# Ledger of designs, part 1: VH-VL binders against Putative uncharacterized protein F40H6.5

All scores and structures are predictions.

Target 1, 136 residues: Putative uncharacterized protein F40H6.5, of Caenorhabditis elegans (q09277r678to813)
Amino acid sequence: RMVNFANVMEVGDNITITGHIWQNASESTFNLYVGMDPKYLQSYISIHINMRWATDGIVYNYFWGMWNYQFESYSTRPFSRGLPYVLSVVRGINYYDVYGNGQFIKKFGIIGSVALHQVGAMYGYQQWNIDTVKMN
Unless a header shows other numbers, all headers, positions and changes below count from the first letter of the chain; antibody chains are not in Kabat numbers.
F, E and O stand for the ipSAE by ESMFold2-Fast, ESMFold2 and OpenDDE, each averaged over both directions (binder to target, target to binder). V2 = 0.75 x the mean of E and O + 0.25 x the DockQ between their complexes.
Where letters were taken out, [cut] stands.
The coordinates of atoms that the task and the answers printed are left out; those that the model quotes come from them. Centres of patches stay.

## First folded at step 1 (VH-VL)

Design a1 (framework fv_acasunlimab_arm2)
Fold by ESMFold2-Fast, scan of step 1:
Structure a1 (fold): chain C 136 residues (1-136), chain A 120 residues (1-120), chain B 110 residues (1-110)
Amino acid sequence: as target 1 above (136 residues)
Amino acid sequence: EVQLVESGGGLVQPGRSLRLSCTASGFTVSSNYMSWVRQAPGKGLEWVGYIYSGGSTYYAASVKGRFTISRDDSKSIAYLQMNSLKTEDTAVYYCARDYYDSSGYYLDYWGQGTLVTVSS
Amino acid sequence: DIVMTQSPSSLSASVGDRVTITCQASQDISNYLAWYQQKPGKAPKRLIYDASNLETGVPSRFSASGSGTDYTFTISSLQPEDIATYYCQQYDNLPPYSLTFGGGTKVEIK
């Protein structure tokens, strides 16, 4: 269920997942969690990536006890229902760079202390298959 | 080097407002969580709420809707705005710096506290 | 909210005695529990984090253990400077769980 990292994400690290989107998907979501070995899905989320298949876009946010809807931002979605995908998230100094199928799609700012965003786990859920997970 | 100093406590009438300040030194307020914890005379500790580095807040059910936490990053001050005060809000109020890392989320530095008395 | 039930509410012991305090959570808190010492007129000071880890500089006579919902704090040989009220505090993932303290245990010397 939760995929725990061996070490917290450092600047320059990336996490890449591959799989395929369900043909009839309504949503597909990917979260990077703060801390090592988070216990609950309501744990603090450093970056929330929510793909909404009824619309043309991906929704980004973070969760630190509450969703900050004013901070919510968007990007285009280079994925299609029923097809394979490659999603990569690269840790920058104060941001994440998000790539879909090799295409840059979003720079998401890390709001607040980078030291407090010690990302140690990921969780993908809803209507997609995650076949591989690679971190380097 | 880390120090937190609370101020603004005093005697207030029920139904009125009071603002507490927490002046921080030795670290950047905007880079940390800031929590408020209170202690009624002769009683135990009760968590009030927090503001995380990105600005979002969370509150205990007993104060939700009445209390607001904010900060002034340029002055390194966190605030607790207390509205619609009740006699049961009488307590020593502490501010504390919170820490969240791979080992957990916990309060690592506390101020000396400031007394708030809500009485007619 | 997660409720923390701490016992006993107070105790009196002699110098050199072993003192044990317990803390029970209303649900599994996965070892996200700290123990604090509060001396009269002072702010609380954390002695233990993650259920069993001693803070640096804290004397080895202090120890703690437990898991799930049941946690214990022990002073193996009570010293005069240990007169204080001790609190457990859970910090399991927020929300839906706010930070919650136990009711405290006042430790006095006979």
Scores: ipSAE 0.006, ipTM 0.503, lowest interface PAE 14.4, mean pLDDT 81

Design a10 (framework fv_acasunlimab_arm2)
Fold by ESMFold2-Fast, scan of step 1:
Structure a10 (fold): chain C 136 residues (1-136), chain A 122 residues (1-122), chain B 110 residues (1-110)
Amino acid sequence: as target 1 above (136 residues)
Amino acid sequence: EVQLVESGGGLVQPGRSLRLSCTASGFTVSSNYMSWVRQAPGKGLEWVGYIYSGGYTYYAASVKGRFTISRDDSKSIAYLQMNSLKTEDTAVYYCTRAPYSGSHLDWYFDLWGQGTLVTVSS
Amino acid sequence: DIVMTQSPSSLSASVGDRVTITCQASQDISNWLAWYQQKPGKAPKRLIYDASNLETGVPSRFSASGSGTDYTFTISSLQPEDIATYYCQQYDNLPGSSYTFGGGTKVEIK
């Protein structure tokens, strides 16, 4: 599911998605994109959240022309296949705070100037249902 | 019509350089991820490298340090500069486009040029 | 990086036969796999994306399935125009590392 925001995320804003993980899921992913111009969006993923269900944990990274594997980081996964989930991402000045089912799970650093990270879109895809998207 | 057209292939001696061009029409090169894929005679497909919409490049290990990808957004042309050519670089070189998006879901190649043959021999 | 093992490397079949090609990834690729057809002297043409989605305009005799590390491509009733080499390609590596193709399967008529 791709959603373009009416306004860019400001410090203190959050995006919360809810739905269900597929019973047989192999992967589920959520990205926040810089900008609201489609031509600009593809160059920058401000935070990439990737759950690979064959392994333990969640993988985090950013994309700025390429993936930076040295910046890749991890957290525990408070979600289970076949069950409902609530994923929230809260924007700070130089970091995101990520919550799963109401539990804090990760602080992820924003790379580069905060001014370069005018987040205006989200894309959730792969093997989960995204039933609601609530912003701010 | 949306299309990619390669040019610049030919015969070159080992150790020399050659530059390939890829002219895009019907879409904006600066808004897409442009890739090069090659195929040695009678062999399979091998990804060579790409340039992202933001201008960053990445290369397969076999060509890293020798090949450079660039683009001219005003002319809608992508380039592959090949230096220190080896006989193993002999192949048809295809210019291709990955679909518009910033996610890995979009990295299947949706548009291919006709290819240009590069032969590296003495 | 992710290694794609494709089999068989070649096959011969009769018109009307069912043809099956397999592709195995060295790790779970979450259905991020495409199948291409390449006819002699031509550029590859994408037939399937996301493991099972048929490209618009591609005949319904082509299909594909699979998940995790194991994927299959099928031609339900081989036609003369289907003589080609077929390739799988994974795109589950984080962008910027590599996108790998299988070795290809040459399909010919007996």
Scores: ipSAE 0.006, ipTM 0.520, lowest interface PAE 10.8, mean pLDDT 81

Design a2 (framework fv_acasunlimab_arm2)
Fold by ESMFold2-Fast, scan of step 1:
Structure a2 (fold): chain C 136 residues (1-136), chain A 120 residues (1-120), chain B 110 residues (1-110)
Amino acid sequence: as target 1 above (136 residues)
Amino acid sequence: EVQLVESGGGLVQPGRSLRLSCTASGFTFSSYAMSWVRQAPGKGLEWVGYIYSGGSTYYAASVKGRFTISRDDSKSIAYLQMNSLKTEDTAVYYCARGLYSSGWYEFDYWGQGTLVTVSS
Amino acid sequence: DIVMTQSPSSLSASVGDRVTITCQASQDISNYLAWYQQKPGKAPKRLIYDASNLETGVPSRFSASGSGTDYTFTISSLQPEDIATYYCQQYDSSYTPGLTFGGGTKVEIK
């Protein structure tokens, strides 16, 4: 599900999505994109949240012309396949705070150009249903 | 300059195995997802599978359980291990680079292809 | 699995003609569609990405448009070097991982 925001995400704003993880999911992914109306080749990802069900973890990164996997970071997953989820992402000046089912799970730092640019869209995809999206 | 070079193709008998390699240069290989796409003689393009930079793999139903994709980031090589080969696996196999995104991506660079012929 | 139906399967046109190829997805693919050109004996080359964006260095006579399930690719003035087979490809992973190519359209000159 791709959602373009009416206004860019400001510091202190949050985006919260709810839905269900597929029972047979191998991955479920959520991105926040720099700017409005993103096009993948022309778009930068401010935070990439990749839930890997085989490895029991969540992988975080950003995309700025390329992935910097050397600075990839991780957290435990508070979600289970086949069950409902609530994912919240809160924008800081140079970080994001990520919450799962009401629990803090990750502070993801962003630097340089990634921190200087505002987010205008989200895309959740792969093997989960996204039922609601709430911003701010 | 970005280059992808496939190798390992050839003639093999049905039921046997073959491993293809895709050697990459001119970019930070570890940051990109890599795909295999095949084309049977005189036919269209068919996606085979891909591997994320972190190692997660996805396969087309036609090859699932028989083919395995892997990568060696220290050598900038992607592999396609083909087991239990069938005559319908006869095709030119292309290695292709996707600009790595959290979504499955279209291909910006392709190798020249390597021919695999499965027959006796 | 998203099915991509491409038409026509082949066409023959004269130099300078406008050529249009269509691609229909079995589900809404939200503009996650690319167009490729494949010349005989060569690897495919991407011409269009995100349904309508022209790749750098590709001649402006190539264009594409569409949304939802229906997409089109156009060559405004066919040149001899445009003889090739053209393929659409979807890359929307919203519900099912994987990608699908259209069946291809072979473009020949009369």
Scores: ipSAE 0.006, ipTM 0.548, lowest interface PAE 11.1, mean pLDDT 83

Design a3 (framework fv_acasunlimab_arm2)
Fold by ESMFold2-Fast, scan of step 1:
Structure a3 (fold): chain C 136 residues (1-136), chain A 122 residues (1-122), chain B 110 residues (1-110)
Amino acid sequence: as target 1 above (136 residues)
Amino acid sequence: EVQLVESGGGLVQPGRSLRLSCTASGFTVSSNYMSWVRQAPGKGLEWVGYIYSGGRTYYAASVKGRFTISRDDSKSIAYLQMNSLKTEDTAVYYCARDLSEYGDYYYGMDVWGQGTLVTVSS
Amino acid sequence: DIVMTQSPSSLSASVGDRVTITCQASQDIRNYLAWYQQKPGKAPKRLIYDASNLETGVPSRFSASGSGTDYTFTISSLQPEDIATYYCQQYHNLPSGYLTFGGGTKVEIK
């Protein structure tokens, strides 16, 4: 599901999505974009959240002209296949705080220019349903 | 002139490995998405995986963990390393590039090789 | 993954007929869709990109349209050289996204 925000994400705002993970999901992904169309390869992903259901937990990175493997990091996943989920991403000054089903799971560093390049869109895709999207 | 030429296909037994090569001329493989697409006899096109200009690779679920895409930028060759081959992997394998260079739009696969047949059989 | 459902799976038509093929995506792909022609024994050839843009050198009888989840490809006046299988392909959310083809539509002359 792709959502373009009515207003850019400010410090203190959170984006919360709810829905259901597919029973046999292999992968589920969520991106926040820095106001660029994802079609352009120059699209900037402020935070990339990739959930791997077979073995790995959650993989985090950003995309700023290229993937920065030095910033690739990991967390446990508090979600289960076939069940409802709540994912929240809170914008801080220097970090995103990520919550799964009410649990704090990750503090992810916001790189360089995100203060200058506001987040204006999200895209959740692959093997999960997104039923609601709220920005507060 | 932009051209892609596949090589390395053939008959191989289940459980074994095979490496396909895709030689590019007229452009730089490191500047584009390089995709592998396969087609089983009498069936449709199935995307296998790609490597994009940034070097990261992505794979279809059916081959993830068994197939690896890489490139040799100095020789302008992309590779598909196929491990633990199954009879279901029998197909013509194509390499293809996108029209875009790094930083541009992706427009789909504008140049394709002629394909190389891989038969996985006892 | 995004599923592309293509219909019909095959059709037979006469020279000069209008031929229409459709693709439905399981989610909004924002016009990030290409159409390919594959003649027997040959590699595919891209005819359309970005849902509606005709590739240079492709005859004007080929056209395509659509948005969101629903896309259409049309041959306005079928010619003998158009016998081929046609495929749609989505490319939404690259470079982190995956690529998916439709099942194909085999077009034959009767």
Scores: ipSAE 0.000, ipTM 0.495, lowest interface PAE 16.8, mean pLDDT 82

Design a4 (framework fv_acasunlimab_arm2)
Fold by ESMFold2-Fast, scan of step 1:
Structure a4 (fold): chain C 136 residues (1-136), chain A 120 residues (1-120), chain B 110 residues (1-110)
Amino acid sequence: as target 1 above (136 residues)
Amino acid sequence: EVQLVESGGGLVQPGRSLRLSCTASGFTFSDYYMSWVRQAPGKGLEWVGYIYSGGSTYYAASVKGRFTISRDDSKSIAYLQMNSLKTEDTAVYYCAREGYSYGTRYFDYWGQGTLVTVSS
Amino acid sequence: DIVMTQSPSSLSASVGDRVTITCQASQSISNYLAWYQQKPGKAPKRLIYAASNLETGVPSRFSASGSGTDYTFTISSLQPEDIATYYCQQGYSSGDWPLTFGGGTKVEIK
């Protein structure tokens, strides 16, 4: 599911998505994009959240014309296949705080110039249903 | 031309320490994960661990607590500090560049390897 | 750990033969698989990434396919310079889960 935001994400804003993970999921991914109407590997990704269901953990990175190998990082995954989930991403000054099912799981630094991370869209894709999207 | 050159291998007694270095050239070193992969004589490949520039490291269970990976981006060098060495650590040690792309974690360039022999 | 089971462990074939090697993951790895060639006394060289993508400069006689847990590597017409041990590797694991290799397949000429 792709959603364009009415306004760029400000400090203190959060994006919360809810839904269900497929019983047989291999991957589920969530990206916050710079700008609107994002295109994979053409639009810049401010935070990339990739869940690989055969392995524990969540992979985090950003994309600015290329994947930045030096800033790939990981967290535990408080979600399970076949079950409902709540994922929240909170914008801080120089970071994102990521929550899963109400649990804090990751502080992800915004890399490079914060002024260039004008987040205008989200795209959740692969093997999960995204039932609601709320920005507050 | 991308090059990785390992050094520091040699013969060492069990229980002692050894530090390996991997000198990189031909690319922006600070942009890449650096990994260590080893191969015991006549055996297959075993991932040892990796490091990115944020300082985070991850290790195979067989070496966790004994080995430490670090890097010096100003010199384009990755290090493997091996403590409490065991005979089972005898292997050719390769440094490898981990070319991360969407959803992948593979090694696109490898050094020529350095032999570490742990004998009692 | 994701266990990679590679077969056969070794094979002997003639120049011009079709060679097939298989790799099975203990769980689905979503095509995050690479194939490496290692010649005697040399470091490994990546030939294939993302299950089926051929590296630039690698001869077209090398190919690979697969999905889920089952993957295949093929040399369509074996050449003398292809004598090597071949390894698969899963790139699916994250964090403290190890990146794992298959046991290798030694390819020799009769």
Scores: ipSAE 0.007, ipTM 0.579, lowest interface PAE 9.2, mean pLDDT 86

Design a5 (framework fv_acasunlimab_arm2)
Fold by ESMFold2-Fast, scan of step 1:
Structure a5 (fold): chain C 136 residues (1-136), chain A 123 residues (1-123), chain B 110 residues (1-110)
Amino acid sequence: as target 1 above (136 residues)
Amino acid sequence: EVQLVESGGGLVQPGRSLRLSCTASGFTVSSNYMSWVRQAPGKGLEWVGYIYTGGSTYYAASVKGRFTISRDDSKSIAYLQMNSLKTEDTAVYYCTRDSYDFWSGYPYYFDYWGQGTLVTVSS
Amino acid sequence: DIVMTQSPSSLSASVGDRVTITCQASQDISNYLAWYQQKPGKAPKRLIYDASNLETGVPSRFSASGSGTDYTFTISSLQPEDIATYYCQQYDNLPSTGLTFGGGTKVEIK
C-alpha cells in the first residue's frame, strides 16, 4: 500500500499503520520516502523496516543513492503471523523511534543529508494487510 | 527498438534438463529487470521467475529448486536453466523486460515480450 | 499469497457490444494491477497499468477501473480485432511469492 501525505512529517510527528500480518508471511516491509513517489525512480528511503519471518528480528536501514550496509541495524519483532499489528514511527531531529503494538522497539539514527530531508510518503508492501495509515 | 528473441525450446524427456536463451537488443540486460513467463497449451499465463538488475533471482513455488535464471551481461543474454523437467512444465516460455520500482527493487509489470519458445516434455 | 480470480472465463458477444471482465484479488492490492491482451498465436500486450491508466497508442474503447480487491476491464464497442484472451496481473506482492495473473477471459465474436 502506498500513501502520499498532504503535509511533510515534522519533528514530533508520527506515522502509524495498522493491519494484519499474513498467516504464512515470509517478509513484510515498510518504507518512509523522501522526494518522489515510491513507484518512480529517484525515491529516497529515510527509514526501511524489513521483517523477515525466517529471522527472529527486524532489519533497519536507509537508502540514499545506495544502501549503507554499515548502518544496518536490528531489533526484536513484537508481531506474530496471522495477528493484528500496530506499527508507529516517531520522527526526532536525527532519529526515529519505532513502536510495535505499543512497545518501544528501536531508536534508529539517521545522519547527514538523510536527516535534513522530510518524509512525504510511505509504502508498505509484501505479506501484510495495511488497513489504516495516519500521520499525527 | 527493444527486441527479445527466445531460443532453445524443443522436445525433452521427463527428468532431463534444458536451457533456454533470451537474446536482448536495444537495451542492456544488466540494467533491467527480466522475467520468464510460461503458458501451457490452452491455459493461462504463469510467472516463472525474475532476475534483478543486481543479479538476485526469485522464483515461483512451482519451479523453485529446479529452475535457475542467469544472465551474460557481455552478450546481453538471459537464461532459464530447467532441471528435473516434468510433463506439467510443457509450455510456451516467454522472456520479458519489466518495469520496476528503482528504490524498492519491486517488479511491476511486463513491458516487452519475446515471441516465445515451445518446450514439450514428453516421453 | 495473492490469488487473482478473473471472470467470466469466456464470453461471446457481437461487434459493437460493450463487454466487461472482472478481476478480484484475495487481498487489497492498492491499484497495482495491469491488464493484458493476448491475440491467438502472439505474446501478450499490456493495455492498462495502475488499474486505470491506458497505454499510449491503445484505442480509447478500452478502459478499466477499480480499487481495493475489485477491478473491472471494459471494451465499450467490441471490434473483430479485439478477439483475444484478456488477463489481469497484480504487482503488489513480494517477488519471492511471485507476480500473479488472473485465469484469463477468452473473448469471442458470436
Scores: ipSAE 0.000, ipTM 0.526, lowest interface PAE 11.5, mean pLDDT 82

Design a6 (framework fv_acasunlimab_arm2)
Fold by ESMFold2-Fast, scan of step 1:
Structure a6 (fold): chain C 136 residues (1-136), chain A 123 residues (1-123), chain B 110 residues (1-110)
Amino acid sequence: as target 1 above (136 residues)
Amino acid sequence: EVQLVESGGGLVQPGRSLRLSCTASGFTFSSNYMSWVRQAPGKGLEWVGYISSGGSTYYAASVKGRFTISRDDSKSIAYLQMNSLKTEDTAVYYCARVEDYGSGSFLPHFDYWGQGTLVTVSS
Amino acid sequence: DIVMTQSPSSLSASVGDRVTITCQASQDISSYLAWYQQKPGKAPKRLIYDASNLETGVPSRFSASGSGTDYTFTISSLQPEDIATYYCQQYYSYSSEPLTFGGGTKVEIK
């Protein structure tokens, strides 16, 4: 599911998605993209949230022309295959706070170019259903 | 240059299994999503399924539960395991690279295709 | 499933003619549509992606446009090497529904 925002995320804004993770999921991914109303999603990723269900935890990174594996970081995964989820990402000044099922799980620094702060779209994909998307 | 080569096609009886391979070269295979598309003789293109760089798989309803896509990144090979084959599965099977916009997001249109391998399901 | 209806199913035209093929989606696909050329006995080749972007190296006589449910592919001046079947493909459904192709348009020269 892709959603283009009306405005760039401001400090204090959050995006919350809800849905269900596939019973047989291998991966579930959520990205926030730099730029407004992208016609294509070849834009840079301000925060990449990747759940590889064969391994424990959630992998975080950013994308600015390539993945920077030096800045790959991890958190616990409060989600389970086959069950509903609530994922929230809150924009701070130089970071995102990530919540899973109401639990704080990660503070992710917005690394690299100032352009990575100008998020205008989200894309959730792979093996989960995204039923609702809300931006505050 | 990107190259995809399919192999493993042939004549097989209904109800049997067959595994196709797609050997890739000229790009970082482990970072790309791979798709299978088939074409029955004299008919149009039909998407079969694709596999993400992380191993997530998606299938057309017509093959779900019977076909499995997998990958071996160490060998740069994608596989299509076809079980419980039916006469209507007779087709040329193409391996195709999914457009990966390089941003952790993909849009599944296909920039490179293999030559195809013919699978004939007949008694 | 998103159904892609392509028309005409076949056409015959003369060298130099303008050829137009249409593709209609059963729902809004937000320009997530590609066009492929398949010459006899060969694999398909992508010509257009995201409804209107011409692939690098593809001749400028090929173009495409459209939005919502209605998409058009045009060959401005048909050449003998353009004899092929052309297919549209939607990828709007990438998260939850199967990818679907149009039925194809066979282009022949008179």
Scores: ipSAE 0.006, ipTM 0.545, lowest interface PAE 12.0, mean pLDDT 85

Design a7 (framework fv_acasunlimab_arm2)
Fold by ESMFold2-Fast, scan of step 1:
Structure a7 (fold): chain C 136 residues (1-136), chain A 123 residues (1-123), chain B 110 residues (1-110)
Amino acid sequence: as target 1 above (136 residues)
Amino acid sequence: EVQLVESGGGLVQPGRSLRLSCTASGFTVSSNYMSWVRQAPGKGLEWVGYIYSGGTTYYAASVKGRFTISRDDSKSIAYLQMNSLKTEDTAVYYCARGTPLYDILTGHSFDYWGQGTLVTVSS
Amino acid sequence: DIVMTQSPSSLSASVGDRVTITCQASQDINNYLAWYQQKPGKAPKRLIYDASNLETGVPSRFSASGSGTDYTFTISSLQPEDIATYYCQQSYSTPRSYLTFGGGTKVEIK
């Protein structure tokens, strides 16, 4: 599911999505994009949240012309396959706070150059249903 | 609508240089990953390198330091500059289009390919 | 680097036969796998992406499945025009880990 927001994400805003994880999911991904449209030609990812159901917990990264594989970080995964989820991402000045089912799970540092740019879109994809998307 | 056409292949001596071109039509080159994939005679496919929409390049270990990928967005051309050529570089070289940055579902796989251009490195 | 092992390297089958090709990754690639068809003298054509999704315009006799390290590609009823070499390709490696193809499976008619 892709959403373009009417306004860019400001400090203190949150993006919250709800839905269900597929029973047979192998991977589920959520990206917040710099700018106003994930279809824009120079779209960059401010935070990449990747849930690997078979192996890793949750993997975090950013994309700014390349993946910074050395910046990959991890958290616990408070979600289960086949069950509903609530994922919230809260924008701080130079970080995101990530919550799963109301539980704080990750503080993700925003790289300096990326922190100067605003998020205007999200894209959730792969093996989960996204039922609701809210900003603020 | 989408087309990729390679040119610049030919016979070249070991240690020399050659530049391949990939002319794209029907889409904006800068919006996609552009990749070079080669195939030695009678052998399988081998990834050579790619350039992201933002201009960052990555290369297979076998060509790193010798090959350079670039593009000219105004002309819709991607290039492969091949230096210090070895007999092991003999192959048909394909230009291939990767998925757009915003379509991660297909990862770094290739939906359109050119016809290929043969590079023969021989003394 | 992630190594992709295809089996068999070649096969001969009759028209109408079910043909299965396997691809095994040296580590979990989380369905970041594509399958390509290369007919003699032609460029490769992508048939499958994201392990199981059929490319638009590709005949329904082609299908693929799998997860983790083990993936399969199937032609349910082999046709003469399916004579080709088939390749799998993983894209799970990070940008600095190299993109890799399987060794290919040559499919011939008996």
Scores: ipSAE 0.006, ipTM 0.535, lowest interface PAE 11.8, mean pLDDT 81

Design a8 (framework fv_acasunlimab_arm2)
Fold by ESMFold2-Fast, scan of step 1:
Structure a8 (fold): chain C 136 residues (1-136), chain A 124 residues (1-124), chain B 110 residues (1-110)
Amino acid sequence: as target 1 above (136 residues)
Amino acid sequence: EVQLVESGGGLVQPGRSLRLSCTASGFTVSSYYMSWVRQAPGKGLEWVGYIYSGGSTYYAASVKGRFTISRDDSKSIAYLQMNSLKTEDTAVYYCARSGIAAAGTEYYYYMDVWGQGTLVTVSS
Amino acid sequence: DIVMTQSPSSLSASVGDRVTITCQASQDISNYLAWYQQKPGKAPKRLIYDASTLETGVPSRFSASGSGTDYTFTISSLQPEDIATYYCQQYDNLYSGPLTFGGGTKVEIK
C-alpha cells in the first residue's frame, strides 16, 4: 500500500503503520520515499525495511539510483507471522529510530545526499496487511 | 571449502587488453558481492571495482571507462576485462567476496574471502 | 571521495609490546570500517569489521574501536607472527565516491 502524505516528514515526526502479518509470509517490506510525489521520486528510498520470515532478521538499507549493499544493516524482529504489528519510524536529523510493537529495535543512519531530502510518501508491500497509516 | 582462484595474469604491452578470471568454489557467486583489489609492487592496497549480487557495477576513478567487471553465475566465475592498459596498472590483482546471503535478499559489509592474486605486468 | 589517513606508516616494536595504529576518515563513516592483516607474499586477511567486531578465530590480543571519523586498531601484546602490514578500509563511500583503503602500517619486530 502506497500512501502520499499531505506534508513532508519533519525532524521529530513519526510514521506509524499497523496491520497483520500473513500466516504464510516469506517477506514483508516498508519503504519511505524521498519527496511528496512518489511518481517522480519513487526510485529514491530514504529507508528500506525488509522483514524476512524464514529468519529472525530485519534488513535495512537506502536506495539512491542503486542499492548500497555494503551499507545494509539489520536488527532482530519483534513481530510474528499471523499476528498484528505496530511499526513506527521516527525521523532524526541524520537518522531514523525504528520501533516494533513499542520496542526500540534500530537506529538507522542517513548518508550523504539522502539526508538532504525529505520523506513525503510510504509504500508497504509483499505479504502483510497494512490497515492504518499515520504521520504524527 | 570456500575458495577464490584468480587466473589470466601475465605480461602485456601498454595500450593492449587483458582479461582476468576469478573462479569460485564452495559458495553461490550470484548471492555475493564480488570485488577486485590490486596492489602495485611494494605499495598498498587499491580497490578497483565491484559487481553487486544484482549485477550492477562500480569502479574506481582510475579505471572507470577502461575496466569492466562481469560475472557468469552458471560457471561461478567473475571477470575483470582490462582495456587500454597503462604501466601504472602493473599490480597483483585479487578478487574478493563480501557479505553473506540472507533469505530473500542480500546484505554485505566487508571482504571476507580473498584469492591468492594474479600478477599483471604492463611493460614495453 | 572519502580519504583514509593511516598512521604511522611503519613501526618497530618488541615482542610483548602494545601496538596502536590509527585511521582517520575525511568524513563520518558510521563505523563501516574493516581492518586487514597482510603478511609478506600473502593475500590480505580481514581481522575486524564494523569498526570493532573481531572475526571468528582471530586472537583476542587484536582489538579495535572508534566512531565517526577516528578509528584505532590495537595489538595488546605483539607476537612474532604479527609481523605484517595492516590496512583500514571504509565501505561507507557509495554515492560519495569509491571504497578506499588507508595507506597501510608496516609492523616489524626489533
Scores: ipSAE 0.000, ipTM 0.498, lowest interface PAE 13.1, mean pLDDT 81

